# VH-VL binders against RecQ-mediated genome instability protein 1 (rmi1): the designs that were tried, part 1

No score or structure here was measured in a lab: all are predicted.

Target 1, 235 residues: RecQ-mediated genome instability protein 1 (rmi1), of Schizosaccharomyces pombe (q10160)
Amino acid sequence: MNQTTTLSTELTELGVRVQNRWLQSLLDYLAKKHSTGANTTPQLVMQYLVASDIRESTTSEGAAPYIVSEQHNVRIENTMLLQIVRVREIGISIVNQLEYLNDLEELKKLKGQKVIRLVHDESGDEEQNDDDGLTEAQDAVQKGSELKKMCRLILEDSNGQRFWGLERKPIKGIQLSTKLGTKLLVKNVLVRRGVLMLDPNNTTILGGSIEEWDKDYFPKRLIEELKGELSKTKA
Structure headers, positions and changes below count from the first letter of each chain, unless a header shows other numbers; antibody chains aren't numbered by Kabat.
F is the ipSAE of ESMFold2-Fast. E and O are both the ipSAE of ESMFold2, at different seeds. Each is the mean of both directions, binder to target and target to binder. V2 is 0.75 times the mean of E and O plus 0.25 times the DockQ between their complexes.
[cut] marks letters that were taken out.
Atom coordinates printed by the task and the answers are left out, and those that the model quotes come from them; centres of patches stay.

## First folded at step 1 (VH-VL)

Design r7
Fold by ESMFold2-Fast, scan of step 3:
Structure r7 (fold): chain C 235 residues (1-235), chain A 123 residues (1-123), chain B 112 residues (1-112)
Amino acid sequence: as target 1 above (235 residues)
Amino acid sequence: QVQLVQSGAEVKKPGASVKVSCKASGYTFTSYWMHWVRQAPGQGLEWMGYINPYSGDTKYHQNFKDRVTMTRDTSISTAYMELSRLRSDDTAVYYCARHDFYEGYSYGLFDYWGQGTTVTVSS
Amino acid sequence: DIVMSQSPSSLSASVGDRVTITCKSSQSVLYSSNNKDYLAWYQQKPGKSPKLLIYWASTRESGVPDRFSGSGSGTDFTLTISSLQPEDFATYYCQQYYSTPTFGQGTKLEIK
């Protein structure tokens, strides 16, 4: 048995079916970067896989097929590997979410400026109450970090098929700031009218992201998307 | 081991099209994105776009979107860049370059380059 | 696009010299989520294709001599050659890959 077969078998047992071409490419890359591929573990492969696009790194070949129906309720008994396309908070008003996110955006700007200001605070004049804005932003951010009620997800599988997912119970690690492209294993999931009913018992967060999707997304692009959604609710 | 071999020099008239090839060997062609970068004589490097050889998906720089087409043929591990409606200022060396995305989905980090194809556009 | 500015445009040096080339981006190329700077350095010899030297601002590519080092973060970056060798006379380019790739105008390193 060669190393590729051994790694594929181990990952398949975890519900992850890697494309042979992708795995071989990774092993070639690791051999270039490290001393031979003999030290490659399933854990190391997973580190790269969770940063990948599963449409490129994984396959549905050999997996039990599933059908998602909007007409009927169905249970998908087998394990699905999915990546997060979008996260929305549906238990909190868009107005409140935008207030929180705008505060985060402003705090992000102030952190950089505060470092510069500290360097330039050599006069000791302290004539400005500069701390008011930053303290206010910090308080708003701390309040906002606890603003989670119910997330709705857009999920995507290895074939590029997209599904709605809904948190039926809070899942630790699922929130507006969850990175786009984060990988989930979903097993024995109830599908109601085309929506995957997610809870901590049927959902395992593998982590990761797709950098191209996530870079510059939170909070700036999310703010833009939510403003667009708010505008549509008025029209 | 890894090699990117490009087609030979081309001389074209303004208004013509040029198609440059880049043949990959020594790795799995579909596992790495292929980018195209050009360099005008005595000038710096200018990114043109990329193709994902697995999906065929492309992304082009705004400056080239209306004139460039990137394709590939997986059966011969070859990528192509076609630039149409050539102008004198398209005179440059055109490079293909491999993107190693295992360090993340950056827009382009180029670990291997082709030798370059000189394209001269003159009347 | 992010604009990359290199300094100096050209530099004369002798074998054994310590050489410093600087690169500045018009906006930060630091991605806060992974704490990585999306900046690379390439070497190009006359008539040859560019060769990757440094990526992630400070990580040396395999096979690149340890006399080459990169430093900096955010918008300001430096390539240093600690003890210049005859084969190092070339043009050096910085590149950001945070967004659509852009390169600096290049720094030509030539013999005194």
Scores: ipSAE 0.016, ipTM 0.576, lowest interface PAE 8.2, mean pLDDT 83

Design x4
Fold by ESMFold2-Fast, scan of step 3:
Structure x4 (fold): chain C 235 residues (1-235), chain A 123 residues (1-123), chain B 107 residues (1-107)
Amino acid sequence: as target 1 above (235 residues)
Amino acid sequence: EVTLKESGPALVKPTQTLTLTCTFSGFSLSTYGVGVGWIRQPPGKALEWLANIYWDDDKYYNPSLKNRLTISKDTSKNQVVLTMTNMDPVDTATYYCARDYYDSSGYEAFDIWGQGTMVTVSS
Amino acid sequence: DIQMTQSPSSLSASVGDRVTITCLASQDISNYLAWYQQKPGKAPKLLIYAASSLQSGVPSRFSGSGSGTDYTLTISSLQPEDFATYYCQQYDSYPYTFGGGTKVEIK
């Protein structure tokens, strides 16, 4: 009981308000892993929290207030814990993004394969094709670092409320490849037309993911989502 | 009334360091969404963005000049200072400071500019 | 870097004329474009931001349009005080970049 109250207080100072039942379950689990008695720190708890669904692991006290599209110039001064539902790059055309993502998927396939070559004692000089493919894919991935301009996010709070966030200034760690379910602490944020105006000073990336959301998402499912969005705009 | 005014030397020798000060009134660089930028214009040429500093002390530099540029602010004096090292005759230009301001819809632009200060680089 | 190509570089016009200036970005800038007016020996003045939003105090004869990579500034009926150089600027990504300018001069 004492440990849970101490950890809850320290986590609250870090901007995170955990569900007591979730924390108790985690501490029971950690006690089984560390037979001699664990020195459980807030940092260790955070490692598990960022892999959780905050709708289950955290309380409503860290949630956003009610956010609507009619809100202009409203500031949310309190610290909110949010998780990323989707990331979109709005400063680059979907066509250019798809070109990069398809190249990246090919690189992933090539790197994932154990290269098995048919080797003949008689004129086996075909090996350069695989090397050329890997080089081209590596070049495409390096070029992808040039494809970050401005991200728009769908964010979710501990109550399941979803709303938009816009990257008004570049935030390190926010890009198309950012894992779904990544946790953010957002404080002193301005809301414009129901959209959170994010910048490096009001946004702290805690990291993590939700496995069920992120499974096979980047780049495969993202490609399919973008193709769907492109087809609707061209109809 | 919002005003910005540039000050600094009119003549700089090659290899010297240029220091320009932007003094402003009518707004605070502690206000959310407010920044100050530096833009230059060589005689008869186009505008070139150099650097921005924002309410939260975030700094951005033109990558082509980043190794030569430093921008800082003194909120209590309502001043922004730009330093540019290793001056060359090609850096001869009028240097402007301007407020970078968010409107009520979240869009931004350089909405108020200083009068500019001419800096000539010659031996 | 995003390259801003502005055309024409200069034009001659008479009072009352409709003037159109174009600005082409090397990539999609999502309407993060401003237009500035600069008179000889003076600082630039903001006319339009967000591609089409008229700055407070700017005459209604000025308008902006466009999307994606292609943007236009229009002056519906040129006045004597409008003879100046006009610049577009993208503020979608750093470094911020300006067009080469369009000088509107007396015919």
Scores: ipSAE 0.000, ipTM 0.405, lowest interface PAE 18.9, mean pLDDT 82
Fold by ESMFold2 at other seeds, look of step 4:
Structure x4 (fold): chain C 235 residues (1-235), chain A 123 residues (1-123), chain B 107 residues (1-107)
Amino acid sequence: as target 1 above (235 residues)
Amino acid sequence: EVTLKESGPALVKPTQTLTLTCTFSGFSLSTYGVGVGWIRQPPGKALEWLANIYWDDDKYYNPSLKNRLTISKDTSKNQVVLTMTNMDPVDTATYYCARDYYDSSGYEAFDIWGQGTMVTVSS
Amino acid sequence: DIQMTQSPSSLSASVGDRVTITCLASQDISNYLAWYQQKPGKAPKLLIYAASSLQSGVPSRFSGSGSGTDYTLTISSLQPEDFATYYCQQYDSYPYTFGGGTKVEIK
């Protein structure tokens, strides 16, 4: 059995349907650059695959089986490989999200400087919360945690079909700072009113990104996008 | 405080159309993901789901009741209305409305119920 | 339609007893399972959602477990106020369906 067939079979066991032409191109590249073509493992291929655009690197066998936006109360039992186009927090107001992102940017500019707020956090075991009058955004910045309640995603399959995904339960690694193009395996997911209902039981984060999408996105371009969305929702 | 209250006739004659109104407060049906459903319970029997309506006006009906059900909402009045045509004595039951609530965990069933209204169908 | 088979249909137990109630779905419902308590003449009250998540204000003696098609409600130490009928309900897909109920009678 040749190398591409063996690797494709092994990757399929991991839930990933690699396109043969893409895999061959990767193997040719690796053979020329690292002299390792005969020793290429599925794990090494996966490293390149999660950094790729799955529209080029994977086949339709891992795509949605139908037009998702037209479906109501149906379950997709098969495993899909998807990539994240956008992440939005919808359980926290856009105003509070903008406050969080702006405060985070201000703290980065002040790194190395001793501000009273930073020194206070270093000097004690105090943990501040909503009881002390801090907003959700202020609490997240002070605690050094991600601002998170519930995200809605724009997802894309290998055929380029885009659809919504909604977190039913928080998924670790899905937040405003999640890289664009992050790869997900989604299995046994309910589609309700054209939206994938995501949770930790049906979603596995593979990681990665699409550099062209993610370059200089978080937080500055995200701030600009949220400001634009806020203006539209007020109208 | 979130509350729901059913209102409508206590007595209905066979073949008539039943109209029930759910009036709620403490939440809005314009909120993303929120819905209101109707459930009935014949005396001494189990619960039976009838219909749901959601913030985006999407609607779902129990197919066992065919085309007898219509659900609608008036978001400005905080009301959901259920109509059920061609009533029969077997439809005698307590009718409840309930909220289908979405939170940060993603999914909840019917988290708050009205007190229910008894509807008797007889000649 | 997803059938929900609930057992037992009734049981008697003493205050302090551990009580378990089971619910079988005719297909995988991915933990989209709720448990309700209903006292005579009253509306149902949500106890557990998402198979194991305790609703706010519900005593910690109630717990839910299970996955796939098999789900269980447990009352760790039965109290006099727990006399009621209990229902499971799937909300994985429409039509939503309920179990037949389990009447818990305190001896």
Scores: ipSAE 0.000, ipTM 0.429, lowest interface PAE 16.3, mean pLDDT 83
Fold by ESMFold2, look of step 4:
Structure x4 (fold): chain C 235 residues (1-235), chain A 123 residues (1-123), chain B 107 residues (1-107)
Amino acid sequence: as target 1 above (235 residues)
Amino acid sequence: EVTLKESGPALVKPTQTLTLTCTFSGFSLSTYGVGVGWIRQPPGKALEWLANIYWDDDKYYNPSLKNRLTISKDTSKNQVVLTMTNMDPVDTATYYCARDYYDSSGYEAFDIWGQGTMVTVSS
Amino acid sequence: DIQMTQSPSSLSASVGDRVTITCLASQDISNYLAWYQQKPGKAPKLLIYAASSLQSGVPSRFSGSGSGTDYTLTISSLQPEDFATYYCQQYDSYPYTFGGGTKVEIK
């Protein structure tokens, strides 16, 4: 029946404006893959949509309403669906970020030889010495945590417009390891000097990626990119 | 270290045009998102924003003064120039330039100010 | 234009007192609010940005709070060097606008 209309309505309730042509192609593909005649749910469509390029899978209704880089002091009240092109940590020096990424890569190589154990003691109140001889990067690697202060993002909308987003407060799930092409819903966001001012209250992470962008990116290609950025400031 | 310094005449006669120069160091006005603004303060009174200019030559003026103000930059000299026409005794104030910049600390306000220059308008 | 109403315009307090200064915006400014300290004959100094974030090098006795249209600067234990005039400023929309100032006099 009107399967595409029903699915489009349900996806719009989730903040996603799906392209009819893309949805029909997906339904045709799923009909072949699921020869048993299983019903397609909005959740299944979302699974494929967050793995897609929103330039092909969604309509301009979820895009920025104007050229963002030319705006100052405007608020975009509508929900936008955006995908992450790049993530950069700007609250930690590039040198410390490279230390973290190199140490993380070396630790991964050691997994084939030894079990790497992380011992954590959650005993009651104890006075804690904050100088254990480790840098912030070294401490994050040993604890298995993300190196994070404040990120700046390159974002892209359904029309292919790219613009900056600045994390004003830490958003859980936004860090150096965040996959390229991760989908975000952004609502009621202030645009300041051509930059989206992001925080946990106006940003929802849907997940996903774009495989062509993210393939072999973290950490190796990120290291290469950061080295290039550092070399531009040393001359 | 980031510094800004205002320069210009200390005394201006009514109807004359005031030209102020902000000379800065420790940052570049070619950097994305960076701007320089002008703020004035009449003796014993509150601060009043005048104008901003940004790395991309985008300009914003206080609408109460927009027909009197012109702001420009010379990125090669690290300078921003403010011109205000038709000066009047009520324009007597200390004039400041300040950086408008965000970075790893998340600044979106005037984080570094010049020392200010006092401009007196009298006949 | 966003009007910033700052109160009180002046106050006197003793060293060690807790001091509160308020700033009311004529519309929602979404925490795009700064607080400045200005000592006589000196340029303003940024204390607080984004309503509650403490500028580097500013003593922890200074704090900012509030949201929407209502914002507050608090000095938890007033010190002799805190004699100054304090200004709020919104940077949500052009034109940027400042409050009228609060002169803090130490007894």
Scores: ipSAE 0.000, ipTM 0.415, lowest interface PAE 18.5, mean pLDDT 83

## First folded at step 2 (VH-VL; from r7, 30 letters changed)

Design r7m
Fold by ESMFold2 at other seeds, look of step 4:
Structure r7m (fold): chain C 235 residues (1-235), chain A 123 residues (1-123), chain B 112 residues (1-112)
Amino acid sequence: as target 1 above (235 residues)
Amino acid sequence: EVQLVQSGAEVKKPGASVKVSCKASGYTFTSYWIHWVRQAPGQGLEWIGWINPYSGDTKYNEKFKGRATLTADTSTSTAYLELSSLRSEDTAVYYCARHDFYEGYSYGLFDYWGQGTLVTVSS
Amino acid sequence: DIVMTQSPDSLAVSLGERATINCKSSQSVLYSSNNKDYLAWYQQKPGQPPKLLIYWASTRESGVPDRFSGSGSGTDFTLTISSLQAEDVAVYYCQQYYSTPTFGQGTKVEIK
């Protein structure tokens, strides 16, 4: 039983159906990188897999079994491996979402300025005064946690089919800042009106991203997308 | 077989609106996006926008934002382009095209096209 | 937006001779993780809608004659008609689908 077959079997037990050519290419890369010839574990392969595009790295055995958008009141019992294309919050106005994102950008600028001032001053504690811009950003972050509600996701399977997922109960790690390309395992999910009904019992977050999608996305391109969506909701 | 059949030619005056239809058959209408592309006489292809017939979500080329409206009627498997405040430079053939979700990772590989609808804007 | 630029704007070719059309994108349309170029070629015959010829830069669509071939990668692409036939008189467009779709300005192929 060769290394590729053993790893593929172990990954399948974790719910991931790895494409053989992708796995072999990874093993060849790792062998060239490792002068000691250390054995590759399923955990190491998963680190590279969650950073991949599952359309390339996995087989259709982990894809949706039919056209999801045309289904109503069906249950997908099998485990699917999906990647997040987009995240949106439900029940929070686009204006409030934009306010939150702008406040996060201001906080990043103020923290950057604080670090620069500390380096310029060669030492010393910067007192955290509640009357400077940092206090305003800290208030916005706390307000943002109050805005955190259920999300709506655009999901993609290994065949490139895209469909909606609706968060019915909070799933830790799903929010507007969740990286694009984050991998999910979804099992025993109910489909209503073409939408996957997600909750913590049927959804496992594997993590990861697709660098091309996620690079420079949050928050600038998300802000632009939300502004476009706001213009569609006007009368 | 997959078909996209568009409505007939239109003649409009400047400032009017036009609504072009695109009736789909031979596939599950809500599983594919519909894009709209136009071609002025003797000119190249210009992308207008897309609609997801399932959700009603749309995206527009900024050039047409505020004047173009894309809609879909799932009960008749028909997509629509409405273009308002028509000008003479809007004279073009307007095409609908199907976006292939299932044959690749893409934002718009167009495997099937409608026959085109000529819209003429003249005073 | 990714700008697609074709050359030449028009091309006159004798029957049976080779026609070559170039397309350049303003940024790479190669997705390095799958090593595929998100580039398509369309043929538009007079009075007809565009027809998909080639996708993934070099893959012929079903029913497309083997005299049509695509090549190139990254930002530079070529459509070749190895032996021009009378029915190949058309305008040819390249199109990227790596992001929001954009088309080249077109290349008109005529019989000389």
Scores: ipSAE 0.000, ipTM 0.406, lowest interface PAE 16.2, mean pLDDT 80
Fold by ESMFold2, look of step 2:
Structure r7m (fold): chain C 235 residues (1-235), chain A 123 residues (1-123), chain B 112 residues (1-112)
Amino acid sequence: as target 1 above (235 residues)
Amino acid sequence: EVQLVQSGAEVKKPGASVKVSCKASGYTFTSYWIHWVRQAPGQGLEWIGWINPYSGDTKYNEKFKGRATLTADTSTSTAYLELSSLRSEDTAVYYCARHDFYEGYSYGLFDYWGQGTLVTVSS
Amino acid sequence: DIVMTQSPDSLAVSLGERATINCKSSQSVLYSSNNKDYLAWYQQKPGQPPKLLIYWASTRESGVPDRFSGSGSGTDFTLTISSLQAEDVAVYYCQQYYSTPTFGQGTKVEIK
C-alpha cells in the first residue's frame, strides 16, 4: 500500500476522513521540511489537520447526512467531524458576559503596565466568602475561572453546512475562550428542533483552530459581536 | 521538483492590459495558493493578491482592486495575472509565488517563486 | 496594513564578518494562540527572484546555511549573517504574514 492509503486508513480509524489531495500535499511539504523524507505518522498528520479548514482537508463522509435544521428527534449514529464557528453562552446574560470580558481585558492591560500588589494585601487575613459583593463575572475573573453555564455552538461540517449545537451537559473545553475552528468529533447525537444535543459522552474535542477566524477574536471581537447582539434585542 | 515558469517579457503602452502566466509543475497545483508580487526597478516587493486554484477564490491588495484579475486553469496548472489600465508606474518585474499552507496559511509565506516577468509600460 | 521597516537601507561588511539587519513591524505579528511570530526573511540576489531564508522569525528554511539566523519577537526582529560570504551579496527583505502580506523596503548587503 502506498503511504497516503495507509495513513488515510489509520486516520479513518481515529474518526477522521482525510481528503487524499490534502494529505498528499502535506506529505510533499513534510518531505521538503525534513530533506531526507521522514516517516509520517497519523499523529503528525492530525497536528496539521486540526489547524486546517476541514472543508479543504476532509471528505463529506464525515459530514452531516442531511439538512440538520429541518430535523427533529432523529439520531445521527455515525461519527461527524465538525469545526466550531462560534461559541455563545446562553445561560448568562449578555451584560454579565460583557462585564466578564471587559474585566479580563482590563486585568491584562494592568499587567502590561504595572502590577498592583497592595490591593491583594488589603483583602484581609482570611479567605473571603462568596457573599463578598462580587458579581458572578467579577468572581470568575478574580478566581481565574471560566464564565460558563450553558453554551450554544455554531458548527460546520466538511460540506460547509452550518447548524447549532446545544451543550446539554458541560463539556470540558467548551467556553467563551474556545478557539474558533476547534475540531470536534460528534457521535451518536440526538437532533431536536434542528439542534445537535451535545454532551461529554457524544463529543470529543480534538482541538485546533482556523487562524483566519480566530486571530484577534477573543476577547475583543467577541465583545463587539455581543454588543451588536444586545443592541438588536433593543435592550 | 517544484517549478513556477512564467511567460516572457512584455512591452505595453499606457492604458493597455497585460496578462502574465505562471505554469506550475512538480506538485499538486490545486493544493497551494498562488500569490503575485511585483518589484519596480530598484525598488522593493509589493504584494498584489492571491488565488486559491482549488476554489477559485481570490483576494487583492486594495491598491490593485479593480485593475488586477487573478485566475487559474487547473487543466494546465497555470495561474494568470491580468493588470489593466496600465500606467508607467506599473513597470516592474511581476513574480508568482507559492503559498505554503502548512506554515502560514491564509496570508502567505512564499516557499517557491517564478523567475519573474518584466512588464515595461512606456509611451 | 502592517508596515514593515528595515534598517539599515544598505550595509557594507567585510568577508567573514557579521552582518545584522533589523526589521520593525507597525503592529505585533505574534499570534498569541500558538506563540509564533509570523515573520519571514528573503534573500534576493541580483537578477533572481527572492528566496525564502527564515520563517516563524527564527526557523531556517531547508537548505539554508546555518550562518543565517533570525531572532526577535512581536515587533522587533533581526536577521544575522554570522560570517559573510561572497555569495551572500544580496538584498534582504523581511515579510509579515500575520495579515495581508507586506514587505520591508529591503536592506542591500555588499562586500566592503
Scores: ipSAE 0.005, ipTM 0.547, lowest interface PAE 11.3, mean pLDDT 84

